# VH-VL binders against Uncharacterized protein AF_1118: the designs that were tried, part 3

Target 1, 158 residues: Uncharacterized protein AF_1118, of Archaeoglobus fulgidus (o29147)
Amino acid sequence: EDFSMDAEQLAVVLLKNTISNLEMSNKFVEILDNSGSDSVYQNLWGVIYGALAVMAVNNEVTTALLDEVSKSQELSSKVGDAINSLGENSTVVFGDVNGSKGLTLILRKESEVLQNGSYPYSDNETLSEAYARVVAEFTSRSVDFIVKLFSKIDEAWV

## First folded at step 15 (VH-VL; from S22 with heavy chain G104S E105G S106R)

Design Q1
Fold by ESMFold2, fold request of step 16:
Order: structure tokens, then sequence, then C-alpha cells
Structure Q1 (fold): chain C 158 residues (1-158), chain A 122 residues (1-122), chain B 107 residues (1-107)
């Protein structure tokens, strides 16, 4: 479990895990979807899609937040005060806003790995290709869920 | 289809070394990790270590850390396991086995070599 | 290291019997168990991974259950080709470890 890796190698491994988790989650949702349209499985489907959406958006939100903090001292004055009150522990855990260490370094390296089309995921896909594929499927299923949810709300209220 | 073909059986003396090869075909060698697993006669399976060809780095079961060396030759899609300071209890069939290289979990072996019998006796 | 304790060590059974094999992990491993079949003189063959996913070409009479520390492989109706030794493997953490094996024999 504890393997010596530089930040780029670690980012590759973490991206492989993320892609594989999304593939497994997509397969699990497909099994639930094929089990029928009873309310128990539709509720579980909603919970699973919610978790998948949070997982997929979480990396983008974290990166966007850290980038926004680095761009504007005015917009982050209150946020900056709260962050400063966290003390030295925030640097150890979260790293700096430039992505030089901590979680911000890993997130930056993940973005760089995805922009680099050279890392393999499987026999016929790179990491970037696989990530695009699983995100497209995830997004499409999330739209289908939102449409189904609002359709059921309309039926219940009519 | 993925195939893992290992080198032939070896008979060795205690204190010597053995090097077993495993040639991969039918898949992307650099997309996966190669592990080595041994099975003493009539016994269960024991994981020795793995190597990730794209990084060139190997990680070992602590039991074998000082005696095992895993290497790869990416140009020939071949992985190697060398075990030094052989003892009689090292007599076993040695398998190469393919897995992914995840941060944690999901490291199961979807393809195995045919095995290489290594016999250590004086 | 996570020890995988497999029981029974052997089972004598007839064609058509239901066979149950258990593995206990020395600590929690979530659902990260794989099961292998090994026939004499052959290398292991993957049957099930991630607790419930059958490898391609594996008959539906093979199933597993469990999470945490207790795991079970079930063969619902034993067939002649199922006489073999079965191993569990945890793939939660390194070092990867295997159960001691269960030999399924003809009664």
Amino acid sequence: as target 1 above (158 residues)
Amino acid sequence: EVQLVQSGAEVKKPGSSVKVSCKASGGTFSSYAMSWVRQAPGQGLEWIGRIIPIFGTANYNQKFKDRATLTVDKSTSTAYMELSSLRSEDTAVYYCARSDYYWSGRNYFDYWGQGTLVTVSS
Amino acid sequence: DIQMTQSPSSVSASVGDRVTITCKASQGISSYVAWYQQKPGKSPKLLIYAASTLQSGVPSRFSDSGSGTDFTLTISSLQPEDFATYFCQQHNSYPLTFGGGTKVEIK
C-alpha cells in the first residue's frame, strides 16, 4: 500500500482509481436500472447519482476554488481571514494556492496528466480518453436522472 | 488474447540465485503491473511482489524484500524475477500474474503464466 | 499483513451438491475479495472479483457473498468440472494474501 512515488506517478495512480471507481459505479447503476422501475431502486438510483455527481464535481470545484483564491485577494478577504485562522495546519493538509505541495499539488498534477495524452489506461485507451468517456457517460446519466426526477415530481403534484 | 509465457524449470543449489522470465503478448505491457506469486508443492499461494513497467519501480512483500529483484525489459515485453540466497523452502512453482496498479484495492490477477518449477536441493 | 483463513480444507461432494467455502480476514477488507479455481497441474483461474463480479465465461452457479471479514463462495449445483482447489485472495491492501485453499473432491 505505501509505495514510493513522485507526484506525477501518484496522480496517475489516483486517476486510474477514479476512472475505475466511476466505471464500477456506472455498472452498478446499470444493474439497478435494469432491475426494473420500482420505487426502491429509483430512490437508490437517485442516491447513487447524487454521490457520483458530488465525486465528479468535487475535484473540479476544489481546483476552481483554489484557483479563484489565487486570483483575487478582494473576493477572498473573508475567506482569507477564515483560512488564516486555521493556522499552520492548513498548509500541511491543503498545501498552498500555487499547487506546490499538499492536496493542491496532487490536483494540479492530475490536471496535467489529463492534458497529457501519453499515459495508458487500458489496451486501447489513454487516461485522458478513458476519463472523457466515463465523464460523458456520467453526465448523460445525471441528465437522465434529473429529467426522470422532475417528471415524477410533476406527476405527484398534478 | 493476453498470454504470459514463462521460462523453463530450474534446479538450483542452496545459496545460489534463480532468474525466471515472463514474456507478455496480446495486451499492452505498460498498462498493467506484473506480480510474482509462488506455490510450494501441495500448498497455497504467496505473493512475492510486483513491478509497474511504465514506472520501472518494484514493490515487495517484506518477507522477500532482501532477496527478490523484479525487473522488466519493455522492448521485449518481458518481466523478470530473481531470487537470491536460495533455501530448500524456496522450492515452489513461481507464477507471473497480471494486475492493474491502483492506489489501493482491486489488485486481483486476471492472467497467469503457466508457472516455473524451481527446485532447490543439494 | 492480513491473514486469510479458509475453511474447510477439503470437501467431499457429489455432482449436484451445494458447496460452500468460507474465508475469514484477520481485519476488515471491505468487499475486496477475489476467488480462484486451480485444477491439478494448472495455474489459478480467476472466478470472482470485487466480491460479486463474475469473470467472463464463469458459470452462474458460482456466487459469493460477504463484506468486512467474513466471505463465502457458493457453488449452487456442483458439476464434474468443478472438482478443483479454490483460493480466496484479499485485494484490499499490500501484501496481497491468499487463503490456504479448499480442495473439492469427488465423494
Scores: ipSAE 0.012, ipTM 0.572, lowest interface PAE 8.5, mean pLDDT 73
Fold by OpenDDE, look of step 15:
Structure Q1 (fold): chain C 158 residues (1-158), chain A 122 residues (1-122), chain B 107 residues (1-107)
Amino acid sequence: as target 1 above (158 residues)
Amino acid sequence: EVQLVQSGAEVKKPGSSVKVSCKASGGTFSSYAMSWVRQAPGQGLEWIGRIIPIFGTANYNQKFKDRATLTVDKSTSTAYMELSSLRSEDTAVYYCARSDYYWSGRNYFDYWGQGTLVTVSS
Amino acid sequence: DIQMTQSPSSVSASVGDRVTITCKASQGISSYVAWYQQKPGKSPKLLIYAASTLQSGVPSRFSDSGSGTDFTLTISSLQPEDFATYFCQQHNSYPLTFGGGTKVEIK
């Protein structure tokens, strides 16, 4: 498989994969909410936590994204808040410029979704604008998910 | 600056095929769609089809759907148009033209190739 | 298909003249009309898109108007470099279609 893609292709992948990722995240949150003190779920959370930790996202792919996001104060604020919330763990979420880990890796693997699906563009926004919007929203939601996940992990193990 | 550079003029026999290339530079390739438009001598412009490089999906004018094939090479930022079963009526200057890839409202062409003359004659 | 009927086919004008070109769509296309300028041996050049938005670098003497089925390109004061053929194009729906063109010639 050829997972090579430029920044613009990555943007499209983000658009296409955002719903799926958020849906998956929501499912994880749901699982966490229902896990209680079940040891099976504790183990699962351990795996999820470990996976998230390994999914370290480095800023290189983010640079191109942030360049576009920086054009909008609102979007910059959203991304900034998310990054600040994650701190050094932001790399865990987004990955690196090469797409070797984190969300960038997931997005690269989801490139097939682009071939046959529609994308959530509005008629009055450019691809870059849509990309920036999705990145900001996805980042915010991802941070929220991680925080919730962490909270639930602690709850499950305490 | 965005530039679209097309391959050179072609002389073809009826029934043969022609493949014209269009290399994009100075901008992004995957962020836009590439259309092909032809213009017969002294005539107007006729839209052939559009391809979205990111998706590799093409939309054709029904008039050409059976004879035209649009492809792209993303690694070289090059778009291709192949037209088969050539007829004398296919003699025209063929242009590649960049546009957004919305389904409606944004399919205007802000950059054009220099054109490729395809002459079909016995 | 949406047919774009452009008129006139040609017009003779002098520098400084006001030139008006009309394009009629066979059905309603909202305001999704683009206008192009083409000089002999050259590729079309985008002038106006997306309902009265001038392409970057296009002089303000170019303007358009219309909605629905009737559209007009206006050159308020013709300049020497404006002698060319002009085309309208609908980008409302596929297949994309162009007008037949209007050649603006020197009187």
Scores: ipSAE 0.000, ipTM 0.596, lowest interface PAE 13.4, mean pLDDT 76

## First folded at step 22 (VH-VL; from Y1 with heavy chain T28R)

Design AA1
Fold by OpenDDE, look of step 24:
Parts: sequence; structure tokens; C-alpha cells
Structure AA1 (fold): chain C 158 residues (1-158), chain A 122 residues (1-122), chain B 107 residues (1-107)
Amino acid sequence: as target 1 above (158 residues)
Amino acid sequence: EVQLVQSGAEVKKPGSSVKVSCKASGGRFSSYAMSWVRQAPGQGLEWIGRIIPIFGTANYNQKFKDRATLTVDKSTSTAYMELSSLRSEDTAVYYCARSDYYWSGRNYFDYWGQGTLVTVSS
Amino acid sequence: DIQMTQSPSSVSASVGDRVTITCKASQGISSYVAWYQQKPGKSPKLLIYWASTLQSGVPSRFSDSGSGTDFTLTISSLQPEDFATYFCQQHNSYPLTFGGGTKVEIK
């Protein structure tokens, strides 16, 4: 991919990325719904539990690492230096209230693109229309999916 | 009513170059990518490369990276493929095909040109 | 590169028959498979993409199944207009690659 693009182009790409991610999520839910098996939801609880377990273990490992770092002045200093570097470049990275640079510039451009309402996503809809569509679909599918998932919570561990 | 109309058949000598055009109509040219795919007689389909008109950036199959050049003219919604150092093995029907861009998962082709036969012979 | 191995290369069938075409990827490609129909002297026509999504206007007798590496195109009841060559394509990663094709012929 070519990353040599202006802020507007980047905003368009990021918006398309967001829309596409939501479409993928919706497609995933659709696939689960079309599986025709109630066991999918039971198994999904197993996956969720597994993911939580992994996160918990990762948190413990991270905590242990942080404790080790805290015991070393050298390592603590390196972390401090990194934070200081980020602080010294905060305007470059995060931008300013006017959205003239950094993340604020990107967010401003995204806002402008959406407010413009004329940027195309496909032959049939604009970026704004596509974004609204996938958000609506995602919300609808998420609620339905949650209801189905929770309806099987008592059977998840059988 | 998207249509992709390609230029006419070409007969070329080995070592020469060919440039095929693909004019898009009925759609939003800048909302999609244009790929080129060829098909040798009685053979399968081979992806050559893709260009994103809105950015003018192109990706190539490594097999063609040294010989193929993709370009676009946004003002006329026309894509071009130039293939140099032609060989007899390059004899094929060349298609332009439209797809979405940036997401590899979107690189299926919903509209195709009618094809351009390029014959390379001595 | 991801190789798409398509089988069979040809199949003879009659109107009304159930036809199955298989495509095997050399590595996991999730559900990112498209299927095309091509008639002699014509451009490929998109039938299915993202493994199970029918392109607009495509008859429901066409369906796709599979995930990972094994994919199947099924024509539930072959119609006269379905005699053609069919191709699979992975749209998971670059370079994009196609199967070798399956010619569905009249028995």
C-alpha cells in the first residue's frame, strides 16, 4: 500500500476502513446466524471465556514485567525517557484544538468528509450513507445476537 | 449500468509493446480499483495488477512487475495497461475488471471489460 | 502465492442434475472466495463472492460452502444456460489467484 497521501485521502481511507470493519463484523454475525445450530452460541461462550482467560493471564504477565521494571532504575529511566519523548512531541502526534496537525487533523478531515456528504463509497451510496447504513445494521444485528447469545448462557457449560 | 469498454484487438511482434485501454461508464470511477487479468487460449485466468485511480497507485503481480505499467486518466475514466518486451507466451485475451480497493477481501470483480485479444507472433 | 486447485477440470451433466465443483487453497483464506461463470467468447461473470454472497441477479440454484482451504460451488439443478466454464478466485491476499477452471458440458 502507498502511504504517501494527503490528510483528506487518509481520512477517506480510514472511513472506508471503519465501514469495512463493520461490514465484516456484520458478515460474521450473519454467518453465525446462518449456521443453523444452537450449539454455536454455547461454543461462543466457550470462546469468550477462553479470551477472558487469556487476557487475565496476559494481565498477570504484564504486571510481573512492570514489577521487574520498577525494580530497575535503568529500565525505569528508559520508560521515563520514552514518555518524555512522547510529551515533547505531543502536539505533533495528537495535534491541537484547531485540528491543524496530528490526530486532530485526521479527525477534522473525517468530520469534514462526513459533513460534506458527497464523497463516494460505491456506485449506490456515499461514505456518509454507507457509514450510517453499517452502523444501523451493526446495531440491529448486535442486539439480536446478544439476545440469542444470552438466551443460551445457562446451557453454555453443559 | 456499469460498463467497461476496452480497445480493439492487437497484433504485435516479439519484443514490442502493447497498450490496452479500458473506459468505464455508468459508475463512479474513483470509488473503485481497476485490475487487469489475462487469459491465454484455453487456459485459466491470471492477475496482472491493480491500480487505484483516486490515488494513482498500482500493485503488480511479481511476474509482471518489470514489464507491465498501469495508468489511468481520471478525466476520461479510462484505465490503461502497457505490456512491454512482448513474447509469444503473452498471447492472450486481456481483461480489465473492477473491484473495491485497499481491502484484499474486497478484490473480487463485479464488472469486466469485453476483453482485448493481443496476439504476439513473428 | 496462494494456489487454487480446482476439480474436476471437466464434468458432463444433464439438465436437472446436481453439479459440484471443488476449489482447494494452498493455505487458509478464510471465506474470501469468489466464483465466476464464463461462456465461450465472453468475459467472466461474477456469481458468488465472500463465500456465500450471491451477486445480484444470480439464481438461487447457485450456492457456495466452505471455509479455510476447501470450498465448493453447487448448482442444485442444472439449467440449459448453466453449461459453461466456472472459476474460483481467492480474494484474501495478493497476488490474486484463480483456479484452473471447470467446464460443465452436456452429457
Scores: ipSAE 0.033, ipTM 0.655, lowest interface PAE 3.7, mean pLDDT 86
Fold by ESMFold2, look of step 24:
Structure AA1 (fold): chain C 158 residues (1-158), chain A 122 residues (1-122), chain B 107 residues (1-107)
Amino acid sequence: as target 1 above (158 residues)
Amino acid sequence: EVQLVQSGAEVKKPGSSVKVSCKASGGRFSSYAMSWVRQAPGQGLEWIGRIIPIFGTANYNQKFKDRATLTVDKSTSTAYMELSSLRSEDTAVYYCARSDYYWSGRNYFDYWGQGTLVTVSS
Amino acid sequence: DIQMTQSPSSVSASVGDRVTITCKASQGISSYVAWYQQKPGKSPKLLIYWASTLQSGVPSRFSDSGSGTDFTLTISSLQPEDFATYFCQQHNSYPLTFGGGTKVEIK
């Protein structure tokens, strides 16, 4: 609770949580079919963590989109104007399109961490490997919403 | 396959310090946190603190914060716990124990060292 | 700090008996309880975490029930290798805290 962490360290911790949320969500439909009362509590946590996973995947797509925008002066200016239109303190809270502060800094650090194959997740996987595994499992059994988010991630990175 | 091997037993006088080592093998040291837990003779377990090797940052039980120092050497996959200003009530078996760090509410210990007896007496 | 009150402190039981150990938290800890087995002269061994999930290799005769503040470890049919001391641990909040232990002895 008295942690001092830079943005990269926070990104690693948040990604570990995102992967764990996706792992729980991948069991959602099977557990619902056969759950008892104690499994209902675990299913509730799976739903909560699945929602966090969807939000984290959405943030990853947003970060990849911001990266492509930052390669264009015209698009960067338009996105920066949109962020500034949210209010006078928007860049303090949300950051800027280049990811130099605020929430956008965290989002860019998450993208950098995922692109870097060295960050560990478990005994046998890096964060990138674990992320790819849980997202692939999501695609094979998930509702159309997750597939659409996958398509947005793919579009932003290619 | 995952093993945590601790340094040998120590006998210390009050007021001195002790440094216990915990060498990890068979797993990926940098993927987890390492905690230290002690057990006085015939008693329960008490959490001292934990360290996250990849960051080098430690979090301590406030009871020990001024006397305990947790460090790691990533190149040798070894964690260290130093306890200073020893008192007779510090006589205990000290364990290193591995946990994850992605949630504060998921800090349970899947692998434990064999324990290091530290005896503090005049 | 969250206090974990464990009872009973000891149980005398025979092979085949059903043994129940309780652990009560001083405040709500959701399902963040782990249970450990410790044999004399050995380090603790994880049995159950999240108040329901068996660790790999742990026999199905071990189970847990409860949520919030009241938790129960059950050994459905005691085996000779189950004579040991058992501890609960909350993993909800720092500092991490343990119950006082329950020694399961041969009757």
Scores: ipSAE 0.112, ipTM 0.614, lowest interface PAE 5.7, mean pLDDT 74

## First folded at step 24 (VH-VL; from AA1 with light chain S31T A51V)

Design BB4
Fold by ESMFold2, last read:
Parts: C-alpha cells; structure tokens; sequence
Structure BB4 (fold): chain C 158 residues (1-158), chain A 122 residues (1-122), chain B 107 residues (1-107)
C-alpha cells in the first residue's frame, strides 16, 4: 500500500481520535446516569470505565497496524528483531528532549497543533475548541460526581 | 446543511482527459477528506482515491494511480478529480463523497455529490 | 484488496416482509462495515456504520449485525420507500471496497 503520514498529520489524526474517545466516555457516563437513580455506584463506575475506554481506544491505530503485521509472514519476524534492538536504538524510538525524533516529536507536534487555532475538527469546531469542550465536560462531570459523593457521605453522618 | 454539488455531465473521446469538480457548502471543507467513487452503468461502486484538503495530500486506489489526479482549491471549497487516457470502460457516474481521515477505519461516506456522468465514446 | 461478496444480487419482496442482505469480507475487518441505500438515479445514502450505529434520521427498522467477515443488513418490515439497491462497504483498510449490491424489488 502507498499510504503515509508525516508527524504533523499523525498528530492531527491522533488528536481527533482522542477527542472522539473522550466524547464516547462522556456519553457512557450519561447512559449510566440515565439508567439509574442518583446512584453513587453507577456514577463511579461510569467515570472509571470512561477513563479505561479512552486509554484503550487511543491504541486503535497501533493495534490495526500490529494486526496487519501479524498476518504477514514477511513482516512478523521484523517485529521481534525490532524489540530486541530497542535498547540500542532508544533515541530513534522514544526521541530526544527537544522533540526532534520519535515519540517526543509526536508529543511536541500535538502541542503545536492544539496551539494552532485554525486546525479543524468537524463542521462546527476547530481541534482546540473540540478539545476544550470535551475536557470541560469531563472535568465538570467528575467534579459534580465528587460533590454528590461527599454530600451523600455527609448526610449519612448527620 | 452539508451539500456537495458536482459539475455537469461530459462526453469525451478515447484518449482524452476529464476534470470533474465538487463544490462543498454548509460544512467546513477542511475538516474532512474528499473521496471519489465511480459507478459504471448498472454496476457497483469503485473507490478511486481521496484527498485531505488541509494537507493537500492524496492517496489513490492502485488501479487508478497512474491516471487519476485529485486536487483541491480551499479558497472555493472545491475538490477536483482528473482522469486521463480515457477509455470506453471509464464511462460511469463519478461521485465525490465526504469522509473522516482517521487511521481507525472511519472512512465511511456521510455525504455524496449528485454524481457526474462521464461518457467516453468514439 | 479486501473483496466484499454481497448476496443475494436481487430479492423480490412485499411490503411488510423481513429482508436480509449478506456481505462477506475476504479477510477479517472487525466491525468496520457501512451500508448504503441507493434509489434509481440518486446518490448512495449512508444507513449504518461500525455495525449497529444508525445514521441520524434512518428508521429503526434498519439494523445490522456481524463481526470479522460475515455481516448482515436487515429490514424488519419492508416499506414502500425501501425498494432500492443496497451496498456494503468495508472501511478497515485501503483501498476502500464495496459489495456488488443487492436490488430490493417489489414483488
């Protein structure tokens, strides 16, 4: 196949995926809240599951690539050799402190993409706007849950 | 409301080229990828390629890689598909179709143009 | 390339019938299948994606199921407006590929 991405394009794709995963996590919490009364257990489970879902879904690109590699006899042996040589090539994989290579480059590019207010996310939002929205929603629901939890604890002790 | 409006039908001779336009409105053009899909008379759908307007990069089905060229004009929110060295089997309705560009296979098409019939006759 | 084999190529049915359309992928594609409806002379219209996710405004009589290689689209109670051609599409990997289509005709 002849499809490729440079580091900036990959950063944009990963940010869109992260935003989508946080939207899904917020939706999951809404479903749990609607399916039960003001149950502390349901809200707590929703927050925990949402965090785990975001972590798991962020690996969709990596998992899809590894699945395709595992189906290829020509590529699967290369993965083993790459793992064994990782220590001697750690700067190539993880990068350097300036974010010029590897994973630190991607993290730097994600920060740069978010700082650029013109990168689009959807018909109605830029990446920065969508990210701010989903983070604010997630934070607000987490705070609301904690306030409700300690309110119920205080009621039980008075 | 998102709309994709394509240029009108064309009649071409074998060996010539055709360039079909697709103007987007009602949405944010640069937020998505634009694909081109064709449908020969009475037949199924065949994906030609896609272009990501914000990056200006295009990816092609290997079948069309040497003959198809996808471009965009961001200032007019218009995508273009040019197909060269036309043959009679290229007679089809050509659609533009919008998708996301996630690596996770989110490449389903939520909006389609009305189609442009390209007839190649000698 | 992932081949999408769609069956049947046509079905003749009456209003109220349950219609089932099958799509088989030549390789595993997880749940990355979309279904489209196309009326004569019109563009395709997205019905379902990611298996079981209905596009907004699509009637609930449309559903699908499957994972891996075998997928089905079901119309639980066929309505007059459902007579059309239906296509499956895999969006797991490039090139994006479509099934050959299933024409749902009035009996």
Amino acid sequence: as target 1 above (158 residues)
Amino acid sequence: EVQLVQSGAEVKKPGSSVKVSCKASGGRFSSYAMSWVRQAPGQGLEWIGRIIPIFGTANYNQKFKDRATLTVDKSTSTAYMELSSLRSEDTAVYYCARSDYYWSGRNYFDYWGQGTLVTVSS
Amino acid sequence: DIQMTQSPSSVSASVGDRVTITCKASQGISTYVAWYQQKPGKSPKLLIYWVSTLQSGVPSRFSDSGSGTDFTLTISSLQPEDFATYFCQQHNSYPLTFGGGTKVEIK
Scores: ipSAE 0.006, ipTM 0.559, lowest interface PAE 9.9, mean pLDDT 74
Fold by OpenDDE, look of step 24:
Structure BB4 (fold): chain C 158 residues (1-158), chain A 122 residues (1-122), chain B 107 residues (1-107)
Amino acid sequence: as target 1 above (158 residues)
Amino acid sequence: EVQLVQSGAEVKKPGSSVKVSCKASGGRFSSYAMSWVRQAPGQGLEWIGRIIPIFGTANYNQKFKDRATLTVDKSTSTAYMELSSLRSEDTAVYYCARSDYYWSGRNYFDYWGQGTLVTVSS
Amino acid sequence: DIQMTQSPSSVSASVGDRVTITCKASQGISTYVAWYQQKPGKSPKLLIYWVSTLQSGVPSRFSDSGSGTDFTLTISSLQPEDFATYFCQQHNSYPLTFGGGTKVEIK
């Protein structure tokens, strides 16, 4: 892949990435909905619970690690140096109110790309059209899916 | 109804250059990448390089990076491949092929040109 | 570069036969394998672009499987129009590479 892009090129790629990710999410929900089994939702609660459990364990490990770091002046100093470095380069990383640098530049370019409506996504849609479509579909499917999922919450642990 | 129409067969001498064209129709030229793939007689397929028309950027197989040049004319939805310092081993059918480029793992070719035979002989 | 080793190079079969073609990658390529059909004097035609994902219009008798390094294309019941050369292709990383091809011939 070519990583030598200007801000506009990067914005186009990022937008297409976002659109594609949403399409994949929508497809995933569609697959679950079409599974024809109510047990899918019950099992999904199991997956969610498992994920939360893993996260909790990870947080405990992270906390233990941070405690150890806090006991070391050398390690604490390294963390401090990293934070200071980020602070010293905050404008470069995050940009400014004018969107001339960093993340703000990318966001501004994304906005510009979507506003002019001329950038293509596929044979059938522009980036703007595709983004609007997947957002609408994602919203609709998400709400429907959430309702179905929560309707099975009482049965999930039986 | 996407179509890729390539220029006609070429006969070239060793050491010369060839430039093959590929005109796209029925699709959005700037929504995709255009690759070039060749096939020697009775042999497999070999990827030469890819150009992204919307950006004008090209990536090459290292094997061809010094001899192949990919270009596009967005106004006519036409891609070009120029291969210099031709050798007898370059005798092959050259294809243009369309792909998506935004995602890693989407570099498959859904539409192909009809192919252009390039013959290199003394 | 990722080498795609395709086998067999040729296979003789009859109409109605089950045909299996194998493609082995020199390193892990997840599921990023495409399969093409090519008839004499014609351009390759895309059959499958991801594992278990048929291109639109491709008959259901075509299927594939695999992940990592080992991939297979299967024609469940060979039809007269299926006699051709088939190629695998990895699209996991650059440079893009193809298998050597498998010619399916009439027995």
Scores: ipSAE 0.308, ipTM 0.738, lowest interface PAE 1.5, mean pLDDT 88
Fold by OpenDDE, fold request of step 26:
Order: structure tokens, then C-alpha cells, then sequence
Structure BB4 (fold): chain C 158 residues (1-158), chain A 122 residues (1-122), chain B 107 residues (1-107)
């Protein structure tokens, strides 16, 4: 994507991205629900376990890397400088409670875009309409899916 | 229904430039991006670039960045593709194609123009 | 650039046959693959985008599968109107790239 855009443009793109991600999640749940197989839910627990295992391994690797960094004054200094730079620019990066700059500005712009209610999403929907739709669908599908998934938790490891 | 109508066939000399138009109707021009894709005779499809009309920003295939220029006229819902320094290898059917614009990359094309044949010959 | 290797380049089939077309990506592209149908002298037509999302109006005999680098388009029962050239496309990263195409011909 082109990063040469103003705050309002970025807000619109971010909102579209959020809506898109929710649509993707809804699609995933739909695919699983349409499978009609209990084995899908049982196997999904295996996938979740695998993902957690990978995260645990990644944490060990991260710890090892941090230990190595701590052994080098040069590397530690670079990390320190990066943290200091972020700290010195915290207001610019994160913004303020008024949403006048940084990430708070983007969030404020997103709010304004949604409140406006006229920004387009598709041929048939505004951003506000699309966002409301996918949130409703996501909530409904997620609850149903969670119930089905957890109903099979005992069968996943027996 | 959404329609993309392109300008007519072009015959050009090597070294010259061509500008193809694509007029959109039946949808929201500002809700989508417009890409240009070409197809040489009997060959596959090649992506040239994309423009987001609402922002006026364009991204290009590196292969065409020095020769292709994408523009839009929002008032007429028309996209334009200009290709300069034409070569015989540029002989192809050029398509405009609509897509969404997301960070997640929904760059699939749900509607296409009818195509514009550009012939480059001495 | 991500290369999309499509196979076969052509296939001869009869009405009612099951037809399978494959695309291999040179690197992982998740499920960001689209499939198009193109008839002679016509523009490509979108069939499927985001693996398993059928475009509105497309017959259910068209389906796809895959994730990562290997993707497959399937026509469960070939109809007379299905004789055409089919293309895959990755919409994961720029520049956007297409497969070389598969021509489905009458046996």
C-alpha cells in the first residue's frame, strides 16, 4: 500500500481493513460450520494446542535472543537508544487524550468517519453500514461456534 | 449493474504514447480501486498498476513505473492509463479492472472492461 | 515477485467430466488466490476469490481449495459453456501476478 496519505485517508483504509478482517473471520467460521463433521472441532483443538506450543517455543527463542543481546554492550545500547527514541517521541507516536496527533488522532478520525455515516464501503453499503453488519454477524457466528467447539472439548483428547 | 467501458483500439508507432480510458457506471467509483492489466496475443495476464480514485494515489509494477501513468477523473468516473515509449512488445489487449483497496490486499478483480487492443508497429 | 505456476497448460475433456487445475506459488500467499474464466475475445470473469469464496452468479460446480503455496480449481461436472481458458491470480502481494492459464478444450 501507499503510505503517502493523510490521517483521514488512513482512517478510511484502516476501517475497511477491520471490516475485511471480520468478514474473513466470519467466512472461516462458516466453512467450519458447513463441514458438518464433529472431527473438525476435535481437530481444531489440536491446532489450537499446536499454536500454543509454537508460541511457547517462540518465547524461549525470544528469551535466548534477549539474553544474547544483554551480553553485548553495543547491542544493548542500540536497544536502549531505540527505546529512548520512542520515549522522546511518545507524544508524536501515541498522541494525547485529545486525539490531536499520533495514534489517538487516527482513532479520532475513524470515529468521525463512522459518525459521518456517508463514507462508501461498497456499491451497496457505507462504512458504517458494513461495519455494523459484520459486527452483528461476527457476534452471532462466534457465539454459536464457541458453544459447538467447547461441546467437543472432552472428546478432543480421549 | 457495474460496467466498465473502455476506449477503442489504437495503432501506434514505436516511441509514441497511448492513452486508454475506462468509464465506470452502475457502481460507486470512489469505493474501489482501478487496476490496469494487459494480455499479449495468446499470452497470460500482466498487472501494470493500480490507482485509488478517492485518494488519487497510484502504485505501479516496477516493470512499468517509468512508462505508465495512471490518472482518474472523478467527475466523470473515468480512469486513464497512459503508456509512453511504446515498443512492439507492448502490443496487447489492455484491460481496466476494478478491485477493493485494503491493507489486507483484496486485490482481486470483480469487474473488467471489454479491453482495448493497442498495436505497436512500424 | 511471486510466481504463479499453473498446470496443465491445456486439458481435453468431455461434458460431464471432472476437471482439475492447479497453481503453485513461489512463496506462501495464505488463501489470497482468485480464479478467472476467459472465453475467446472476451474479458476475464471472476469465479472465485479468497479460497472458497464463490463470486455471485457463479455455478456451484466451480470450487477451489488450498493454502500456502498449492491451490486447486475444480469443475465437478463440465458443461458446454465451461470450455474456456482459466487463470489463477495471487492477491497477497504486489506486484499482482497471474498464472499462465489453462485451456479447457473439447475432447
Amino acid sequence: as target 1 above (158 residues)
Amino acid sequence: EVQLVQSGAEVKKPGSSVKVSCKASGGRFSSYAMSWVRQAPGQGLEWIGRIIPIFGTANYNQKFKDRATLTVDKSTSTAYMELSSLRSEDTAVYYCARSDYYWSGRNYFDYWGQGTLVTVSS
Amino acid sequence: DIQMTQSPSSVSASVGDRVTITCKASQGISTYVAWYQQKPGKSPKLLIYWVSTLQSGVPSRFSDSGSGTDFTLTISSLQPEDFATYFCQQHNSYPLTFGGGTKVEIK
Scores: ipSAE 0.233, ipTM 0.727, lowest interface PAE 2.1, mean pLDDT 86
Fold by OpenDDE, fold request of step 26:
Structure BB4 (fold): chain C 158 residues (1-158), chain A 122 residues (1-122), chain B 107 residues (1-107)
Amino acid sequence: as target 1 above (158 residues)
Amino acid sequence: EVQLVQSGAEVKKPGSSVKVSCKASGGRFSSYAMSWVRQAPGQGLEWIGRIIPIFGTANYNQKFKDRATLTVDKSTSTAYMELSSLRSEDTAVYYCARSDYYWSGRNYFDYWGQGTLVTVSS
Amino acid sequence: DIQMTQSPSSVSASVGDRVTITCKASQGISTYVAWYQQKPGKSPKLLIYWVSTLQSGVPSRFSDSGSGTDFTLTISSLQPEDFATYFCQQHNSYPLTFGGGTKVEIK
């Protein structure tokens, strides 16, 4: 992508990305729900557990890595310098309460784009319409899916 | 149904300029990006550049950075490609092609114009 | 620039044949490959825009596979209307680039 785009352009692209990601997520949930197999939920618990296990292992690895970093003044200094650099540029990066720069500017622009309601997403929907749609669908499907998933928690480990 | 209708064939002399138009219908012009792709006789396809009508911003293949100019008229849902300093090597069929504007991975072309033959000959 | 090397440049086949076309990217492009069909005097037609994702209305005899650098378009059973030139395209990075094309001809 071209990083020379202005905040409004970036906001539109980011919103499209968010909408697209939610659409994909919704579709995935839909596919699972329509599978017609209770075993899907049981197996999904297995996947979730596996993912958590991987995360736990990853945390251990990360901790070990950080310990190694902490043993080196040079490496610690590099990390410190990076943090300091980010801190020194915090306003540039994160912006201000007025949304005049950085991340806050993007968020403000996203809000403005959505409030405008005229920006197109596709031949069928505006960004606002699409966002509303996928959020509604995501919420509905997520709740339903969670209920189904948790209803099978007692069967997940048999 | 989405249609892209391009202007007619052009015959140009070397050093001159050509401007090809592409009128879109059946869809939301500002929902998508418009690219231009050319095809020399018996050759493959070459991407020239892309414009996002809603923003009016364009990016170009570096090969054409100094000669190609993409513009749009949102009121008529028409995209334009102007190519200057024409050479014999520019002889090709020029296509407008619609794509989404999102991330780089969305730049595939779901609708194409019928093509415009541009012949450059002394 | 990412070069898309398409092979073969031409293939002779008969109706009912299985046809395979390959595109190799000069660098990793994930699954961001599109395939087009072009008939003489006509504009390209989108067949597949992501690996394993057919454009609406495209017959199921068309399929593709691949990830990274090697991609394949397959026509499981060639039909009379399938004689045409096919192109791959990467849409991973700018500038967008196409393969050289493969002409599927009647044997």
Scores: ipSAE 0.214, ipTM 0.717, lowest interface PAE 1.6, mean pLDDT 87

